VHH binders against MCM-like protein MJ0961. Designs and how they scored, part 6

Target 1, 362 residues: MCM-like protein MJ0961, of Methanocaldococcus jannaschii (q58371r317to678)
Amino acid sequence: RNEELIETLNELGRKKNIIDILSNYLISQIKGYELVKKAIFLQQIKGAFKFLPDGTPLRRDSHILLITDPGIGKSTMLRRIARLFPQNAYASVTTATGGGLTAIVTREATEIGDGWVVKPGVFVRANEGTACIDELTVDKNVMKYILEAMESQTIHVNKGGINVKLPARCAVLAACNPKRGRFDRNLTVIEQIDIPAPLLSRFDLIFPLMDKPNRKSDEEIAEHILNTHIETATKDYKILGAIDIDGITVDEKLLKYYIIYARSCAYIEENQDLYLGEFDETKLIMPYLTDKAKKMIKKYYLEMRKLGEGDNPIPITARQLEAIIRIAEMHAKARLSDKVEDVDAEVAISIIDDCLKQVAYD

## First folded at step 2 (VHH)

Design p17 (framework vhh_podentamig1)
Fold by ESMFold2-Fast, scan of step 2:
Structure p17 (fold): chain B 362 residues (1-362), chain A 118 residues (1-118)
Amino acid sequence: as target 1 above (362 residues)
Amino acid sequence: EVQLVESGGGLVQPGRSLTLSCAASGFTFSSYEYGWYRQAPGKQRELVAAIYGGSTLYADSVKGRFTISRDNAKNSIYLQMNSLRPEDTALYYCAAGPYEDWLSYDYWGQGTQVTVSS
């Protein structure tokens, strides 16, 4: 059974435009935004495993910020991703506390008496997955906990005689509105982002999504949003309908199998609802940059550094180079390749270039 | 057999300069690319500066103050640190990796401590 499934997954990875098709299928509830959907899909694939000489894992995750006009469906996108895997989590900053995001230590009556208990927060529960953070900008006091979690990738608990470090290596998919609730086209995008520079710089990709009046597309988008809203309101969330890719039927379950296979996680431990086999590190897809891809990424990065010299709102640093490489590796993994080719570099450059031109340069 | 040995660290007053040196042995120096990383207590290692062929890259926090250079004849890498700040206090590591894997550093030194304090 598993051999047939693995062969089907390998066949899917060889299909033309597989990443475009699967990324649109992943967030089919929202019309358009193909580049955003692709970025979110690649975020679920995660980057290559890289380690320091002491065995410390390096960051594999790309963080994405959606800054949108009301009605775009940002919350729908976040809830879709949060429900994708058990290790994904959702939180709204409107209701979240620092402890609810990180960890809470409380005294509770246990079966054997009273004791100190650690309750994992959103970032700890999202370890090895994605933390979906909605309404990011509504509370500045909560934002500091988000920044610290993103920086440390570990939540340290030292209270009530408990001293432990909990892993919180997760991707962050965050969403918010502009400062004035809606974009003002007479102002620069960066002037309308109410996020401190240290936190903003942690996001590899920033997508400003503006509501553009267009009669035909507005009617199609409104109908699609309405239908999705009716489904979620009744709590009868429809599982994505199956699609056909050159004779292969892809449903919700096969999409999930494809993502974990591409991620190189052959097994989900929690309930075994999705199982390819035991986790096997020898099966990990370890993408390596081809010479052509290295040169293409390096050239683009140096051109960005040159354009970014001066008092630009988003500084171009080693983080942007690392972001491009992570996304290129994610794209190669998403097509089940251990080689990062020129096509992978082109996609990564296209995604980050689009973000930077909208936010920083034009 | 490959060894990277850092030197030149120490206690220095804010606003002063230090030059770190990294002596490499056990491999063909010219076939490798190099970087400087640093690690402050409680933080992960961060890239400070890198040199790849004739191109250099610097962290924003040190750009304009630090300069990385290489001397193939002496099998050495240097980090010239000007206008030092207390936040530059860290253990500084030299790293080396093959040209074809310019983002992968296979070899690391033991580190040299730089403390910027009055």
Scores: ipSAE 0.000, ipTM 0.088, lowest interface PAE 23.6, mean pLDDT 77

Design p21 (framework vhh_podentamig1)
Fold by ESMFold2-Fast, scan of step 2:
Structure p21 (fold): chain B 362 residues (1-362), chain A 119 residues (1-119)
Amino acid sequence: as target 1 above (362 residues)
Amino acid sequence: EVQLVESGGGLVQPGRSLTLSCAASGFTFSDYYYGWYRQAPGKQRELVAAISGGSTLYADSVKGRFTISRDNAKNSIYLQMNSLRPEDTALYYCATDEYSFLWGDMDYWGQGTQVTVSS
């Protein structure tokens, strides 16, 4: 147990704007997109562990879809997250198979003779992490495997005398282009998304990232992307330098420790049985909603329901309420709080509101 | 009675700075959300910047140029506007709500102060 490290992490959690600073540092290779970076950072923190009365685990992960014009850097974002932790994984639908995403059963020689062997796919390898799925819309046949994995959170194998259920409880960070390759500003965002409603509804957050024509901004973005590609061509080169936060030097290692710490226990000071690298999140005391946070979330949800009474392409349901609660809990955990306060609800509502305005209400 | 009074508006040249102030009275200042909204001729009212106890939010068009702040001892909020552009020309409103600053559903609004960015 490293007491000095824990003290440093707790001090970081008390710093002003810590979540904004760390989320920008996490994806520093891309210029701008601060709200998207914050959402992805919170996705890595994960929500609270919850169970239904019958013992069924509830989803704690928020799924994020990036629908982007070409050249924005979506693949750079996805690869950065895929490399963050060993349990994260990357796949492109252009090269992926159903078995490559789920599991392959094959016959091969083993130390004990010939037998059937299960080779885990992307979703199984990403269990308790993040599955980064690029080019989501390029192959409709592959989409069914993605939807099934997101729905069941398990991969069932029943072949060659093997009958097992493999856990696939992961966040999905997916990316694609609009239906015509680029956004048409004269059309609604939703009519440019080439994804079936059952799959689209599994994403808590949908970010349309449009290229805004501006010669100076385009030049700066192009230079940034080119520099990032040059740097990522070298596997051993780490493009993240250290940053200073009020006298604390934060490098990639400390960022990763902060994320693990925030995931595992905002109450580590009181729960001395929880160690960095070892945890059981089902045993943790999770952040609880304060009365003010409850009222804020309820007020927003009711206003969204009221706006949705008209002819609306996306119905507002309990799923949006659950998404807001998950993100608010992630934000509270990210600042190492045992309470979901008004600031957490405010951030969650702002993120959901931005997505709904761009996709549902334009 | 809740009252919001804006000041600091005026005519300013492009590239210059201007600070708007909003004085609040009639309630516990520190417990409320505050936002600056603007409305240009022929356009809908839009959120420019918002502040709560520990957090701030900015519209993409003003991010990096405008700064919202609060002084709980003086019951005031401020909008520091740097590198002003003709597109920033609008009537600026201070607004407050106990629970939210989103969707323009604010409980109390000021009268507004005119900002004109022109040569």
Scores: ipSAE 0.000, ipTM 0.184, lowest interface PAE 16.7, mean pLDDT 78

Design p29 (framework vhh_podentamig1)
Fold by ESMFold2-Fast, scan of step 2:
Structure p29 (fold): chain B 362 residues (1-362), chain A 120 residues (1-120)
Amino acid sequence: as target 1 above (362 residues)
Amino acid sequence: EVQLVESGGGLVQPGRSLTLSCAASGFTFSSYAYGWYRQAPGKQRELVAAIYSGSTLYADSVKGRFTISRDNAKNSIYLQMNSLRPEDTALYYCAADSGEYWLDETYDYWGQGTQVTVSS
């Protein structure tokens, strides 16, 4: 067992602002957007495993939509996350087909003759990881496949004598531009999102990223992007320089180990004898909501329900409550806690509140 | 343990502005919901404005005129009251709630109140 590594990871989890530091390090190629980076980092940590009484698994993943002005670096963020783990996958709707996102059934020659072969699409390849979907709004015919995958967590194949359900329990990190290619500050954000309500409602977090008409900030952002591209042009996305966190050197490898360890619900108050590289869900204790965290989340939900009683573009339903719970669980796991406490609920509420006010209640 | 102390009340002419302040102590400020209630003579106490984690609610009678805000660094809640009317005359209470029903009159902690009188 990797006792020295586990001790280092537990020590990292106790450092002040560890989630903010690691989330900025994860997407260091883009300057700013700290809240977006935190949300994407928490998405990689995933929520707790939960089941209905009939054994049906509940969604533990939060889906994130980035709706951006051109030049913000949405594709850079998506490709960074797609390259983070083998389970993650990238696709652009510009080139993707329904089968490319779900599964393709083709007839191919085999050693024993011709046979039907299932080729997994993006959602199946991203099982237990993150599916990064770029240019989401460029082809509306493809949106139905994305919605079906997000709703069912499975891809059903019934072609060429093959009848099978493939798991697709993945987080979706999607990106697109506004309806007219760029944000119009005289219109509400929601009026500029060209996505049907059923699909839009599946995203727990929607981040509108607007290009500021500020020459100094634009120059700084452009310089950061250019410097990152110069470095990565010869060495791909491998180069995250090491950072120091209170005497602990964190490189790409240690960041990945921390995320894997955090997904396994490590406990700070107890030594966990955990094998890294193997994962058995039946032996893990997932973080649970404390009474204080439950009360905080319920209060906020009831208040948002009251605010949403009018003609609002995005109705407040049990989905928002579930989204807050998932994000709070992710935050607790990210600080290596087996309990979702008031600090976790507060962070989750702040992220959801920011998104709702920018999109639905501005 | 939790204490709420209101200030800023007084006599003011119609059409003018007042800012009420509420100083909170004895607990973790950021974890609580806060509200401003008022009670006019012969009336039941009513919610005027409430704030929880950036989300705000206002009574219909004060929408567009009153603004509730919080300053976590100063452990303080504010009520900015603009375009005051004689009907706004009441004793104003600051309240804090850690429970499930922050929109009810079952707030956990209450201040002593500060009088606002709108009259010439």
Scores: ipSAE 0.000, ipTM 0.085, lowest interface PAE 25.3, mean pLDDT 76

Design p34 (framework vhh_podentamig1)
Fold by ESMFold2-Fast, scan of step 2:
Structure p34 (fold): chain B 362 residues (1-362), chain A 120 residues (1-120)
Amino acid sequence: as target 1 above (362 residues)
Amino acid sequence: EVQLVESGGGLVQPGRSLTLSCAASGFTFSSYAYGWYRQAPGKQRELVAAISGGSTLYADSVKGRFTISRDNAKNSIYLQMNSLRPEDTALYYCAASRLYYGWSPRYDYWGQGTQVTVSS
């Protein structure tokens, strides 16, 4: 039974442009933004495990920030990803509390009597998944909890007689509006980002999504606004229909299996559920960087460092190098490879380059 | 230069225990992550347990029965195997990888292996 599923997934992984096709299918509710959709898709695949000399795990997740004009559909994207897996979670900073994001300790009745109980917040529930954080900039007091979770990958609880560390190793997909609610095209993008440098630096990818002036009918514009309002106001999200990829019918269930399979590489056992937390880390295939890919990434990094020194707006650091490596690993896994090859490096460089160009020059 | 030498394997009855040792030489022991792999005839080589600093990982098939540990002073890695089953019969390999990268299916250094046979 699983043999047939694995065979189908392996066949899908060999199809031309499979990553582009699946990423567009994942977020089909929004027209365009193919690069953003690809980045979000790759974020769900996750990078390789890496450890410091003391055994501390390094971040394998890429954090993505969407800074958008109103009406682009940022909330639609976030809610779609939050609904993808049980491990994913959604929170809006407009209603979130520090405890709601991290953990709440309460005294409750249990089967063995009354006791202190830890109720996991968004980051703990999103462990090994994605935390979708909407309206990031509306409350700066909440930002400190987000930064701490992203930095430590754990939530420490020390109250009510409880002293535990809860894992919060999750990707963050965050969204916000510019400082004045809409982009001012007479100002640089960086001047319009209302996020402290320590938090902003945690995001591997920053996508400024501007509502471009295009010639559309008033009816089309009105329908887009109304549909955006309706979609973000309901708990019912648009259900994906099936698509055909060279004779293979792909529905939402097969898309989810593909993502899990790509994340774990061939870890599909007879009684698999769609829970990401049921997978054992020892069964993960970690992609390694080939010499050709390494040389390509190194060349780009050195060229951008040199360009940044002569062009003051581009501060290239080790962070960008780490981001390129993570995304290249994600791309290799997404095509079901345990090797990071030149094609993976090329895609990762393209995504990073596009983000730097938009932030530095818009 | 770098050498990993396994020992402690042998024939043992079901339900008994064995401790495997891996002696490392030719490098700074504490700077590496270590793993135990096993391969039974006709099966793929599989990761059994791994250790990097204070962090450990175990395969589902051995959780609760096997314990991996390290002794930096003795440059040695150990695999304590309890409640052994016929299914644990395999050639056991010690492997080492640099800590700057997480361990992968392709460790940098491998031992020659030690045979464990669980039979009645």
Scores: ipSAE 0.000, ipTM 0.170, lowest interface PAE 16.6, mean pLDDT 76

Design p39 (framework vhh_podentamig1)
Fold by ESMFold2-Fast, scan of step 2:
Structure p39 (fold): chain B 362 residues (1-362), chain A 121 residues (1-121)
Amino acid sequence: as target 1 above (362 residues)
Amino acid sequence: EVQLVESGGGLVQPGRSLTLSCAASGFTFSSYDYGWYRQAPGKQRELVAAITSGSTLYADSVKGRFTISRDNAKNSIYLQMNSLRPEDTALYYCAADSYGDWLYSEDYDYWGQGTQVTVSS
């Protein structure tokens, strides 16, 4: 069973444009947004699993922020990813509390009698997965808990005689509207982002998604949103249909297995057991940066560092260098490679460059 | 009125290079994604290359030989064709789409009239 599955997954990884094909299939409910879909797909693959000499895990997750005009389908994208795996989670800042995002401590009956109980919030439940945070700019009082979770990758609980650290090593896929609900074409993008610089700097990728001035696309988006609404009226949602990739039938289950395989076991051993909903990252062989990839990333970083000198709300720092490395590692993993090559660096740079030019360097 | 006008086609010998240009007018150039398609006699129209805001895509038959690029200042798309082969002989079309779904939709919003490329000795 596993041998047949692994061989099929390895064959898929060798197919032309497999990353672009699978990323579009992942969010097939929304038409277009090829680059955004690719970024979200790569986010699910996660970067290399690395530790500092003292045993501290390095962040392998890339955080993505979608700043969109109304009607583009950001909530549809977030809910799709939240439902991809049991360990993914969805929350709207409009209805969220600090405890609901982090953890709640209450006194309740337990298996051993009455006692204090820790109820995991969104970030803890999304550990080793993706936390989908909608309406990020609606409640600024909650933003501090989001920033804390993203900075520490742990939730510290110190209430009711309980003093524990809960892991919250998750990717954040967040969405919001511009300051006044819709982008103003007469203003720079950065002027319209209502997120504090410390929080904004934690996002590797920031995508401003503006409505394109095309009647056909507007009609298609409207129709798709309406159809999605109809299909989800009873809390049910459309199941992805199968696609054919050069004679291989890819359905929802095979897509999920490909992501698990690329994330957990793609370049270790063919007979590694795969589990939907559980990932063993302790056995991963991590892709390493080749000299060509290192030179390419360094050259781009230094170029952008020089261009970005001055009072910029998104400063070019070591964070951008780390972001490029994570995305390049994700791309290498997504094509089932143990090496980060020039092609991986080119894709990572292209994605980062697109984001920076749209947001900071108009 | 939206227009895409191709130019740069012609007769070339095998192994030579040719650059196709596509001039766009009647809309905001930066709001669209672009592609080059070709159609040989008796064959279906096929994607050659596409360019979006952050990526490029190439058909296997031209990968490493052809390069697609855009010039926002000139509202133009280019296809640099190197190491041309007789099999590259076709009518080449420029296309524009507002959402650039190159892998699932070959339905582009706007098409040019095409420019003939003939590779022969």
Scores: ipSAE 0.000, ipTM 0.096, lowest interface PAE 22.8, mean pLDDT 75

Design p48 (framework vhh_podentamig1)
Fold by ESMFold2-Fast, scan of step 2:
Structure p48 (fold): chain B 362 residues (1-362), chain A 123 residues (1-123)
Amino acid sequence: as target 1 above (362 residues)
Amino acid sequence: EVQLVESGGGLVQPGRSLTLSCAASGFTFSDYAYGWYRQAPGKQRELVAAISGGDTLYADSVKGRFTISRDNAKNSIYLQMNSLRPEDTALYYCAADSSEELAWQLLEGYDYWGQGTQVTVSS
């Protein structure tokens, strides 16, 4: 039990713009892309625990796809997130195997004798964390394993006399380049995505990141405004890699504690010196949707459903409604609230709306 | 036992009007939002109109011609269809969802669906 630390985390959650500040600090190696950084930060917070009437757990993870021009730093972002927690993992599709992504069954000598052994792959190792999948390409040999992990949240192993289901309840943060290596501004975004519709439909958020003058100008203006606040808060602590938020010094360790606390779970790792306390189910932040937030999300969904009927390459379905709810819950948790309020719905809608305007509709 | 029962469909001449009714039972009517969907041969199922709290939403193809309303005392939802066109020919579905349980629904924004009522606009 560390009450001083918990008090500090609660105080941080009450600070203005805390989510924007922490998300920029999480991926400080890349300049700009504030909305993308916010989405990735919220992905690490995860949604609320939910179950179907039959007891089957619902997906609380949002899947994010980055489709970027070369040089933007997609691999840097993915490796940063992969190294954030032990549960997180990194893989490149160009070097990955089906077994490397799911599980490998081999015959090995064990302490109890010779037999079949299951070695967990990337998705199983990333259970309750984030699987960072780089260089996502149309490789039919591995695509089915990615689809299985994202859809079922379970890897079924039935080989070598072993029949077992392994949990793979993870968020997927994936990245790729456009079909021709770089975006062509004379073509639609969807024409330049070389990923099949079944796989694309699994991603809650798709961010096309182009090196474009107008966006660069807007990002520089937004970045200047945010950096004015962040640099004022962090200027004296740059040597230590820490930032100052209204008198609270935030370093890598405190950022990790904040994320764990926002998930409302204890994390004990002997070699990583992270200890928040004993797991306490009564402290789990399971935000409930307020009536105002429910009606706001529903109204937006119905409007998008109407606009998406038959005309767009990516149809608007119940998946988009579920995505908005997950992101709104993540935002509420990130501000340490047990209620999803209008502000959370507004942020979730703005993130989804930005993605849909670039890919699904004009 | 939750039940939605549509009525009021049929064959009608172009330019005429029809009123569809949906009777709801088995739950607290006032706690739910309601919508009308339609599916024409060879087309995808589309939202026609929705009502949630004090707000209404209409598809562009029916805006100004159709009106959705509800009567909490009669546990019923209505779709008043004016100036009907041949392209309005479809199977019309009543749907209901719980604003308390949005997190649990798996059907396209709605927990419960009626069986549908056929509307044919033909000379």
Scores: ipSAE 0.000, ipTM 0.139, lowest interface PAE 15.5, mean pLDDT 76

Design p61 (framework vhh_podentamig1)
Fold by ESMFold2-Fast, scan of step 2:
Structure p61 (fold): chain B 362 residues (1-362), chain A 120 residues (1-120)
Amino acid sequence: as target 1 above (362 residues)
Amino acid sequence: EVQLVESGGGLVQPGRSLTLSCAASGFTFSSYWYGWYRQAPGKQRELVAAISGGSTLYADSVKGRFTISRDNAKNSIYLQMNSLRPEDTALYYCATTYEVFGDWTYSDYWGQGTQVTVSS
């Protein structure tokens, strides 16, 4: 038990704007994009644990798609998140195979002799973490594996006398470029997305990140990327310095503990391992939706259903309602609350509304 | 994406039985609740029965008369309808289903529906 650490984490959760501060610290290598950073931070917190009556876990992860002009730093953001936890993984579709994403079964020499062996792919390795998928649109044949993993939360292996389901309950943080490599501001965002509707609809949040027609801003972004690259080449990969939050020094390690603590209110051992003991809902942050939050989310969803009637390429379905609920739960957990209140619903609605207006509306 | 195809509807006399079938494709079948919904002329669509694993849910109007079941090997859901009444006349839909704020009428994937008419 580490009581002093837990007290520090609880104190951090009470600080004003803690979610904004920590999300900017998480991806400090990129200037701007505060809403995107917040969404990615909340994705790391995950939604509430929920199960169907048959024991099947419901999706608690929100999937994020970044559709960017070249030079924005999408790969830098993905690699930063992939490095955050051992459970997180990075893959580029340029080099990935279906088996490399899911699982490979091969005949090899084993410790018990020759036999069939299962090698876990990216989604299985990213179980309980985040799978960072770069260059999503470069190979359409690979997209079917990504869609199946996102829908099923399991990878089924039935080959070579092996019949097993591997868990793949992970968040997907994916990135790609528009159809023609760069956004055309005279066309709608959706016309420039080269992703089939079934896969596109799995992403809770879609962020179009457009390059600014400003040479000075471009030079600042390029200089930041170059300086980061040079420093990484000359030093052994240390990304974050410490920051001060009202007298509390927050470094990379404390940020990671805060995220894990916010996910589950886990008891932290002296050796820095997490201990949860037997499954006990009273030991977890399991935020429940308050009546006011329910009314706000329901009202927004019904209004968006009405606006989404017609030839909209991203139909407004109950999946968007689930997405709002997940993000509201993530926000409540991120402030260490056991209740999803009006403030959490407002933030979730604002994030979803911003994304929908940029991609699916107007 | 998930596709649902219903079959087994038709004209049936009051007091008789009918079995509806729904074939599902496109994703991991066992990860969802599945339900049967119906819509009578001039009325709103209502949930009749839902199933996930060994758990079932029934509307009060059909409890004791209808039985929902699933066959994971065939990726299929069934609705066994006994002691049919004229008021059971409706277009019956198979759908994935889930609870939202105590409401089970929310669904993302719908079949095309199959007509059930209970009349002499």
Scores: ipSAE 0.000, ipTM 0.189, lowest interface PAE 15.6, mean pLDDT 77

Design r06b (framework vhh_rezetamig_d1)
Fold by ESMFold2-Fast, scan of step 2:
Structure r06b (fold): chain B 362 residues (1-362), chain A 120 residues (1-120)
Amino acid sequence: as target 1 above (362 residues)
Amino acid sequence: QLQLQESGPGLVKPSETLSLTCTVSGGSISSGSYYWGWIRQPPGKGLEWIGHIYYSGSTYYNPSLENRVTISVDTSKNQFSLKLSSVTAADTAVYYCARDFYSSGWLDYRGQGTLVTVSS
């Protein structure tokens, strides 16, 4: 039962280009943006478990910001990720309140009478998952709640005689439009991001997605969407468009099992969909950095530090180094490896490099 | 819970127009995250996508059917409809209405289907 599933997952992890294939399958409805898809896929895998000597868990989540022209499909990406797992959650800032994002205390009827009840908001519901925050810049008044959740990884409720701390250890996948609704190609990208520096600095990856007015590219995108619909419509509606990877049929359920397995190697109960069994630290994939990977990451970091000493708008700090290491660990986990090798470092560097050069540098 | 239900004639004559309506309950068609569409399955064949519509009226159609198909939406009635003109025996199929997440091919809800026979 579970053993057969685990054997299948291990076989998938050994397939060439498995991460590229699965990340494209995860967000198959959008053509292109392979690095963005890969980053979002790796965000779902999460970084290595790390603890302080006192048992306090360190942040293993990478936060991603998509700043896009209209029509790119940012909301499509966010809703796809939000529906992936029960722990994932979606919110649009257009309708969100501070309490809706964090927690609300209301007076309601209970089994023991009327009393105060805590209702968890988006970040609490997304604990150990991903909070998908759409239209991030539409209401600046709620940004403080988003920043506090990202910084503390807890929501403190002290209202109506209730005093509790709720866990909110989640990845944030956020999306917004530029200040004027569309990118102005005569201005720098950073000038067009309407987010305060403290909040912006919390995002490991910032992807500016510009609509290129290229009729051939637009035609290819339209053909991809249409072909995806036709292909899906010729298959069983109970199965999303399944793919074949060297004789293994991968559907939505197997994709979800793979992600969960890569996160923790936890026992998965096959007769209960996506059940994660007892937590066993000895079974966790905790990749260690190989010397070659360390050298590659260090070299790149120092090169970017040198560029940052100029007139560049985003300072390169230890946070970028931590982001590269986290993404490299995610990639190693995604291929079911206990070692972060040069291939993992190369992928992490390519993702970070794409973001930094598009946002802050040439 | 969101539910979709097809309605319309089960028999249509060759050369006439096939007309079907989908009624949506438990949710709003005016959701900006979804397109609403039609697919069909002829006897002994696979599923074929017909087309879909956004609540604003924007449509996408299967190129093989685009000269014969019209999809329309009525947000006040929470309904959308299919018209397929100049039908032949090849249009005999079970027709389903479905919800599509942002024109992604992700069909997360569909109706139970309605059999339409093209015959004299």
Scores: ipSAE 0.000, ipTM 0.109, lowest interface PAE 20.5, mean pLDDT 76

